# VH-VL binders against Cytidylate kinase (cmk): the designs that were tried, part 22

Target 1, 230 residues: Cytidylate kinase (cmk), of Chloroflexus aggregans (b8ga54)
Amino acid sequence: MRVPQTIAIDGQSAAGKSTLGALLAEALGYLYFDTGVMYRALALAALRAGIDPDDEAALSELAHQLVIDVTQPTVADGRQYTVLVNGEDVTWAIRSPEVERIVSRAARFPSVRREMVRQQQLIGQRGRVVMVGRDIGTVVMPNADLKIYLQASLAERARRRAAELRSRNIDMPLEQIAAALAERDALDAHVSQPAADAIILVNDGLTPAEEVALVLNRFVYSEQALENGH
Key: E = the ipSAE of ESMFold2; O = the ipSAE of OpenDDE; V2 = 0.75 times the mean of E and O plus 0.25 times the DockQ between their complexes.

## First folded at step 16 (VH-VL; framework fv_indenebart)

Design e22 (at its last look DockQ between E and O 0.04; V2 from the best seeds 0.00; counts 0 for: pae E 11.7 > 2, placed apart)
Fold by OpenDDE, look of step 16:
Structure e22 (fold): chain C 230 residues (1-230), chain A 122 residues (1-122), chain B 115 residues (1-115)
Amino acid sequence: as target 1 above (230 residues)
Amino acid sequence: EVQLLESGGGLVQPGGSLRLSCAASGFTFSDYAMSWVRQAPGKGLEWVSSISGSGGYTYYADSVKGRFTISRDNSKNTLYLQMNSLRAEDTAVYYCAKELDWEGYYYGMDVWGQGTTVTVSS
Amino acid sequence: QAVLTQPASLSASPGASASLTCTLRSGINVGDYDIYWYQQKPGSPPQYLLRYKSDSDKQQGSGVPSRFSGSKDASANAGILLISGLQSEDEADYYCMIWHSSAVVFGGGTKLTVL
């Protein structure tokens, strides 16, 4: 069995999708990106164009006009990927607070998402990619060689998040973290489900390294890897 | 455009009380934690208090604990700071600030108001 | 004793690079913290410049020129704000900030003078 060329990672919020994706990509020498960057790029473009994040028509048109590309890092500045909008490197610009404030609003429209998915698919078709985000295994890369749905208990996810915050000396009540995660889960419950052919990876009790090792050994390099006819 | 406008500052006697307000616009107010930061004349920045988006959690600097109360009315997009038992050292420009949202959690302060001046003096 | 220590003042020439330091108290590792930087000009409120945790985890403020960048010096246990191609309008007070023990902590600020 050949090494999966396309890897889709979905999963619950705060389950560690990005971490797993980045580490897998690194291990395999693949492109890693979170599809969220596409929407951030759109938001950035919207801001620059003075488009209201609530203007669906304008955003849709903008989305169709933009050429958003994601590539392996082209600059050794710590980035995990390079994001290009119409050829412009916007890798860090899409992380501005201004983008953060509007990205969710700009990204909510189905017409916008359809175009983003189309462009994401173009990137996926290149192969050698680990793609993380929403509905990757079902919508963006339905034919991905390997689909992973990362799952963790609410308690575990809350603890992990708490530890992350504590590492930054932010002591947020666990209850608040859990409540926020639960709310997000509830919002996503009907829209984000694992692909039927996805491997459900419960990572409770696993370190990121262990998760990566597990995936590599069981699903990437192993003779026991699932055969995907897609 | 995100805007914050402080009000309520003024001259007050030691031991007195004052209530500051911060009117927010240009963003979903309830989604973001808010903070008060003050700056004494010719001095640096000092964090005063923060409140979560929902208002369920509040944080205070040791220097104001027990005297100041941060609150918010999300229906009015307004942040408040009730200041009691005011001291001379509370004299400062008080800024309200919107905290950054990072994956649903709160970090730095990306937008600041123009500030309102509080003077505690006999 | 202060959690964050900044030099009171720094001077640099136009076109030069200025490195502003934010030294963390011993016992706390700069590597663990997001370092936030703010610029304040006279008569104005502070303006958010950037957040820096690492090269792969950083955020630039809106409208903040790329000549402003963050870094860390582990050996010095300090956050660094680097201003390249210094311009006259960069003359201001600069504050670093971290979250520490569930509190926001500011440095004392550095007054940057552009000669």
Scores: ipSAE 0.035, ipTM 0.645, lowest interface PAE 3.4, mean pLDDT 90
Fold by ESMFold2, look of step 16:
Structure e22 (fold): chain C 230 residues (1-230), chain A 122 residues (1-122), chain B 115 residues (1-115)
Amino acid sequence: as target 1 above (230 residues)
Amino acid sequence: EVQLLESGGGLVQPGGSLRLSCAASGFTFSDYAMSWVRQAPGKGLEWVSSISGSGGYTYYADSVKGRFTISRDNSKNTLYLQMNSLRAEDTAVYYCAKELDWEGYYYGMDVWGQGTTVTVSS
Amino acid sequence: QAVLTQPASLSASPGASASLTCTLRSGINVGDYDIYWYQQKPGSPPQYLLRYKSDSDKQQGSGVPSRFSGSKDASANAGILLISGLQSEDEADYYCMIWHSSAVVFGGGTKLTVL
């Protein structure tokens, strides 16, 4: 009897994809990563090479020159995964403010995304992975053993965002947060759709621990999943 | 070189129908969202409709919802606008436009066609 | 209140600078939006000029001279298109645009006259 080897998590902004993905991967002993690291790695390489992040041809060429790999942690420094670019450990460098400022510009080109998806697919083919993103179950791992599309009500997502902001001493009206989330949902509409075979998980009222237990008990270790050889 | 060529404009009576086409070349058509934008004589730009690269998501201005249908045929590199229940207020030059990226991060329209004229006369 | 408001016209001399404003209505904040700018000359389709979100997140349209630049005035809740070193060919209509509430929204346009 076999548990799912590849797990894809897509879903709405602020619905808790990264929390679920990290906890689920920890419970299974799997690699966890969000696919945004691929674009951060490219953005870092572009900054180091002096390439304009709006130059599609140069970025596409750079993307094809890079070998980006994501593995289990190789250093005990609090990381959840190790990111390598052509063998160089860039795990923390890709989190720099300079990279964060340009990653969306570097990520917008179809030729860049096509190459990054190709490399994500190679990582996914190794199995024992929980991959989090926007199009994992539809594009990166269309044959993933388990696909989850995570949702929460607008009100619950706004409440969670408000709590996060308050923990950073930012007090923003709940209505303003909800409006920003709704606008983000509209911006993401082209890329954030569930795969036809995805399990839709609405997590209103669940703690992270309850959510992980539900996924493990209902969709990873269920008698149906074990009978089907997943 | 990216090229967009609109066709199908003409004179139509109020309540009539018309179908616009936009032939696209010089880029991977299915990778990009596409838009229709119109401009009435002597007036500003008015967005009409947009469609995602796959065709899975469509968006409409309130002024055309329920009357216009955007679609695309990625095998023919062609964008369409089916316009029903036409009104005098729909009289405009209709432009086909390519959006900046296919995933909806940026909604700017970087290449425009020359437009096709629709005249709705009472 | 309209989502975007632009002055109907603006005049400036050759060689001078023009600042074209695009004001967002109350209830939404210019800091949260990419502001797109377009130029349209008579008898021609619009031409994409640039996008501005911040000094570190902006994009110049292909072939658009660097004398065209974007900025924001947060206190006025406005996007700004600055055209330096005005040339007679800059005489045109200028539109701003944002994505708002699942729709593309254009401003009403500003007719720039280079005297």
Scores: ipSAE 0.005, ipTM 0.542, lowest interface PAE 11.7, mean pLDDT 87
ESMFold2 (binder alone), look of step 16: mean pLDDT 93; pTM 0.954

Design e23 (at its last look DockQ between E and O 0.03; V2 from the best seeds 0.00; counts 0 for: pae E 16.9 > 2, placed apart)
Fold by ESMFold2, look of step 16:
Structure e23 (fold): chain C 230 residues (1-230), chain A 122 residues (1-122), chain B 115 residues (1-115)
Amino acid sequence: as target 1 above (230 residues)
Amino acid sequence: EVQLLESGGGLVQPGGSLRLSCAASGFTFSDYAMSWVRQAPGKGLEWVSSISGSGGYTYYADSVKGRFTISRDNSKNTLYLQMNSLRAEDTAVYYCAKELDWEGYYYGMDVWGQGTTVTVSS
Amino acid sequence: QAVLTQPASLSASPGASASLTCTLRSGINVGDYDIYWYQQKPGSPPQYLLRYKSDSDKQQGSGVPSRFSGSKDASANAGILLISGLQSEDEADYYCMIWDSSAVVFGGGTKLTVL
């Protein structure tokens, strides 16, 4: 194929992967989504069925019974994608405060994650998709045509955090902020590592438009990318 | 405090050239994308050009492509706009602006210079 | 068709609220964009007010009073700047802005007259 049909974007949430993913998908005409919607859909279904979000067996059975799909927008109401559960449009319902309060509880079980990953894989197999998460290039789409691991430097993240806190009249020492961010990076390392074939993109000093143009020019339409896709 | 100071404006004949400079201070210049925005007398704002923090990527409005060149010298904390083949429609106040770098993906122009006036007249 | 359209002028009384609109052209959807707002007083450079994507994804400019807020009207394909408790000092030109593909686009601006 001439251009990547499947694009995986991983990285820390503070690195801006959702913005890059949405813009890249728009430029290519591809489906974009963050895989967290799968777990929100399960959480919604659990609430509607009166299932305790801490009951692994019941959640696993429910996950097996649901068909969760993500498609291009089907309604012009400001959505970036449409989320369907057994054919029902739940795009906005999965963003309710009730769902947000329980999603982490429902998502923690390995048996639930295995089924959600299986359904994410089915969506990815359709191609023409940019999928954003923490383990997309390693677990969900290990054979993705293009894998991006997005980073911002510790110094840059600390500087941005310090500026944010200062704007709220919180004057935390930069060194303390950097230490907290480094601790978070170490904690995340075991679940959010770049795939061996991922390109590492450091976005310090880049606007999102610059980052999209860089990715398109160097890794989508480059001579190397065209050769690998033919 | 972030400070941006434009210079290099003036009167120039159509077809002439001019180089604008923007001296930056109060922030790590190389971390931020920079832009030029212009405003013709009595008119609204018009984006002219942007450059990435490293200088590796440049963007131009269609109205100036091939005539204007944006550049930066990160060792001198200075942004430049080389303007060639100037036209009467290029008459404007030219502002230097720093883009937001909050969490890597925000395009807002949060600090602007006072501007330098370019007048293209025969 | 202009990418962003703003009314040329708007007037309102001190203490009232003003709602300034920024309408995106057909073919692009306001839900997909961060909408940036700027204030400009005569003889001065523009000043950043705020960015609005959604109620959970927005940013107030430093020192900008909370009486300035952003929203969107999806049915009108428009970003909205709401200024409550209008003061005489709010009399200014107001511009919206987006990044569209590889270009920055400003609206034509709205002159807000207070009184």
Scores: ipSAE 0.000, ipTM 0.412, lowest interface PAE 16.9, mean pLDDT 84
Fold by OpenDDE, look of step 16:
Structure e23 (fold): chain C 230 residues (1-230), chain A 122 residues (1-122), chain B 115 residues (1-115)
Amino acid sequence: as target 1 above (230 residues)
Amino acid sequence: EVQLLESGGGLVQPGGSLRLSCAASGFTFSDYAMSWVRQAPGKGLEWVSSISGSGGYTYYADSVKGRFTISRDNSKNTLYLQMNSLRAEDTAVYYCAKELDWEGYYYGMDVWGQGTTVTVSS
Amino acid sequence: QAVLTQPASLSASPGASASLTCTLRSGINVGDYDIYWYQQKPGSPPQYLLRYKSDSDKQQGSGVPSRFSGSKDASANAGILLISGLQSEDEADYYCMIWDSSAVVFGGGTKLTVL
């Protein structure tokens, strides 16, 4: 059976889908692509253009004017991917605090998302990609060779988040973390569902390495891997 | 544009009290943790206190614990610092700072006010 | 509580590179920490420069020139702020910062003089 060329990873917040995606892509020599960077790129462009993040019409127009590309790292500076906006390398620029402040507002409009999805799909069509984000398996790459929905208990996700923060010597109350995650889950409950053909991967108790190994052995290299008509 | 404007500074006697305010604009105030950082004359930066976006969690430097209280009114986009039992060593310019979203991944103080001066002296 | 040590002062010529160090107390690994850097010019509040955890995990402040970059020296257990192509306007105080058990810890600051 052919190695999946397109891998879609969805999942709950803080379930570790970005980590899984990055490691899986690395293992396969694929492009790791978090679709969030597209919206960050838009936000950056909006800021540069002086467009209000609440101006749907202007943002939509901007989205259609932008050519956003994501490629494998072109510079050995630790990046996991290269993000281009109209040919300009904005890989690190999209991580500015100013972008962080407005990206959610700029990204909330359906018209904007529709255009972003279109451009994301162009990237996905290239193959050899592990794409992570929202509704990847249902909307962005509905024909992905492999769809994974990463799931973890709230408690586990909270613990993982806590451990991550502790690694930065930030001791945030677990209750606060859990509450934030629960709130996010509630917000996403109606909009983020696994694709019907997605593999539900519950990663409670698994390390990132174990998750990757599981996916590779069970669904990528195994002769028992899921077959699809795509 | 994100803006922070401190007020409430002034001259106060040791043992006195003072309440600082920080008016925020240009962002969804309740989404972001806020901090107070002070700087004594000719000295470096010293963190004073932080408060989560919702106000549910507060953090204090050991030097001000039990004396200072950080709070916020999200309906007014205002951060407060109630300072009691003031000491000479509390003399400083007090800055309010917006932190990156505590619910997010980053925690830097990306925007600072101009500061308000507190002088504790007999 | 963690202690961050910065040299009190550093001088460099225009066009040169300046490396500002932020040394963490022994016993804690710089690799585990996000290092935040701030610039403060006289009479002004601090300005956020950047956050550096690793090459793949870093953030540049808004409007901060690319000549400002972060790194770490594991051997020295220190965060590094590198200013390349030093300009006269870079003359300022620079502070590093970390989170330590839900507390913010600043370094003592380095006064950078551009000769």
Scores: ipSAE 0.054, ipTM 0.666, lowest interface PAE 3.3, mean pLDDT 91
ESMFold2 (binder alone), look of step 16: mean pLDDT 92; pTM 0.946

Design e24 (at its last look DockQ between E and O 0.04; V2 from the best seeds 0.00; counts 0 for: pae E 13.1 > 2, placed apart)
Fold by OpenDDE, look of step 16:
Structure e24 (fold): chain C 230 residues (1-230), chain A 122 residues (1-122), chain B 115 residues (1-115)
Amino acid sequence: as target 1 above (230 residues)
Amino acid sequence: EVQLLESGGGLVQPGGSLRLSCAASGFTFSSYAMSWVRQAPGKGLEWVSSISGSGGYTYYADSVKGRFTISRDNSKNTLYLQMNSLRAEDTAVYYCAKELDWEGLYYGMDVWGQGTTVTVSS
Amino acid sequence: QAVLTQPASLSASPGASASLTCTLRSGINVGDYDIYWYQQKPGSPPQYLLRYKSDSDKQQGSGVPSRFSGSKDASANAGILLISGLQSEDEADYYCMIWHSSAVVFGGGTKLTVL
């Protein structure tokens, strides 16, 4: 058995999959890759090109023209990864409010997603990657060595998000948080499902560190680690 | 392009009322919390009120609680501020602002209108 | 005591770096807060510059030059806006902002003069 070279993490909204992914990647010396950055990169490019986020044809064409790469951090400025668009470092640019406003619209088209998935797969093929996002274990890396579906109760996820907000001194009612999360869950219920070979990690009551330890000890370094033909 | 346009400002007597409006465009209005921020002449910025995307939750500065009411009509992409029992110290340029909202998290304000002037004077 | 305190004014020469501070009152740890920075020029509404929580959690406003950056000084319990390569067009009022106790709180603002 060998250490998984490709790790796919899916999960419910606010379950903490990005945190788990980042920490696992750090522990393993792997690339942490949140696939969301690909769509933000596209959105950024769209904005720069003056393309309407509702213009599917133009966005699709743009997606095919862009070369989006994600690598381990190349600059010690706190980034978790470096995002390149056609060779340009756009790591921080993709986090602009303007990008955030349109990224969902730009990303909703199947043709765009197909191209993004293709490029994501290229990155995944490099190995030594922890990839986090949507449908990673089923669509993006169906052959990932290790697939994790991170799950947490709605109540727990709401509490976690509430705590996050409180840490920023924002008091949002749990009911509002829970309602928003539930709505997201409902929207994703028919689209985002665990891969058949994914481990379901219920992280209620676990700290991020405990989750990482659990995954590392149980599925990465353990003699019981998954053995794939990759 | 995200645009916010305030209206409804004017001259009003102390104790009077005024209703401000903010017309929003260029984004999914209901998806974002909105805020009112005011600036007295020659002074700094003062937060007045915020409202969630759905309108279900409202927040107010202590200085305006009980007097001001923030609301929104998402079908009209419009934010409102009903100001009652106006005081001289309420004199200011009132800005509407779109809040940053990522995955249901409230953050700061990324887009501001040009403001509308409210003058409370006898 | 004000939650956020900013110097009333700061002057710097073109090409120099300007550090604008936003000091949080005692009992409030700057590390816990997102610090938002706004620029306001005369006769204009405020413009969002950036948000800084940490080096790994920050956002730059659209169209905001990279010479604007955020940081924190834990020892001073302050957020910092750094403007490198100061230009005349940077002359403006700068406000910091945080969420605190379910309220938005602005600093008093700093008037930056470019000499």
Scores: ipSAE 0.014, ipTM 0.520, lowest interface PAE 8.4, mean pLDDT 90
Fold by ESMFold2, look of step 16:
Structure e24 (fold): chain C 230 residues (1-230), chain A 122 residues (1-122), chain B 115 residues (1-115)
Amino acid sequence: as target 1 above (230 residues)
Amino acid sequence: EVQLLESGGGLVQPGGSLRLSCAASGFTFSSYAMSWVRQAPGKGLEWVSSISGSGGYTYYADSVKGRFTISRDNSKNTLYLQMNSLRAEDTAVYYCAKELDWEGLYYGMDVWGQGTTVTVSS
Amino acid sequence: QAVLTQPASLSASPGASASLTCTLRSGINVGDYDIYWYQQKPGSPPQYLLRYKSDSDKQQGSGVPSRFSGSKDASANAGILLISGLQSEDEADYYCMIWHSSAVVFGGGTKLTVL
């Protein structure tokens, strides 16, 4: 009997992709990562090299110099995965406030994204992976065994984002958060579309545990999934 | 509603200094990059400077580099432009502008202030 | 040669269409850029109209009528702002903008007159 070996999770901002991805990978014993770690690793390397993260040519050159790998945890310190840059363990360094402040600007360039996608594809080829992002099922793993596109109502996503912001000591009105999410959806439309063969999962009213159980029971261990010959 | 209010313009002699301010409201100021753009009388738009949401990255037009300093105080929701060694060609209306995208993926300037006038004349 | 070049003026009749061009200099390719467009009426600050990268990657500014649209002419190395069904309130200066070499670059602007 076989289960899906590659699982792609895409979806709307603040829809809970990382939570589902991490829990699903834990249940399966798979590697989990959000492809954003690739861009955080690049941003860290740019800071260390004194490279302007808004300089496309310099960033593209740096991206081609780096070998970024993501593996199962190699240290028992609460990490969900180990991130290596040219063999150096940067798992926690990429979480620094300095990296967080620049990662979105460092990640914007098409030439940078092309190289990061190439490296994501190499990681995905190993199988036994849950990869989370915005274009995983369409670009990074177009042949993934299971593709999930997460959605939630704007109200629900705003509540989840508010909780995230409060954990960072930012108390923003819910209406303002909802407006920003709606604008984000419009701006992201060109890269965050469900693959034609993706399962659309609307998770309003589901706890993370219920969502994981639903995915496992219906799409991983079902007779339909097993009949796909994965 | 997003609102930007510039102040601090005036008449100054060549070689003088001036500090412009832009008071921001209606959005999470610290999440957005901000820009100064100027327009000389009868002329087009000329970008002056930009600053990231955190203030960690600054950018300057060649014409002002070394003379102007952009800064922000995120606790007061205020953008600043310190202008030193002013020249006649710096005479313009100065606008502050908010970038479109909170995460910095797009460079569109979707909200502009009404501008403040700087006149450099001997 | 300026990075972006726009014609100084353009005239068109009410109800007609106007195509405003924004030409990138030799050595850079319009296909690589998001082209941003702004409208400025006399005595007022500029107002954001739209961004165009490709037909599948574009954004209309808030409240901007659909008769404003973007495109590109690759053979002319130019971004294009199309204004259909011209109305008298469309009389304004129009600027294009790109992010290039760690700088914001504006075109010189086109004064559109609706006669």
Scores: ipSAE 0.000, ipTM 0.514, lowest interface PAE 13.1, mean pLDDT 87
ESMFold2 (binder alone), look of step 16: mean pLDDT 92; pTM 0.941

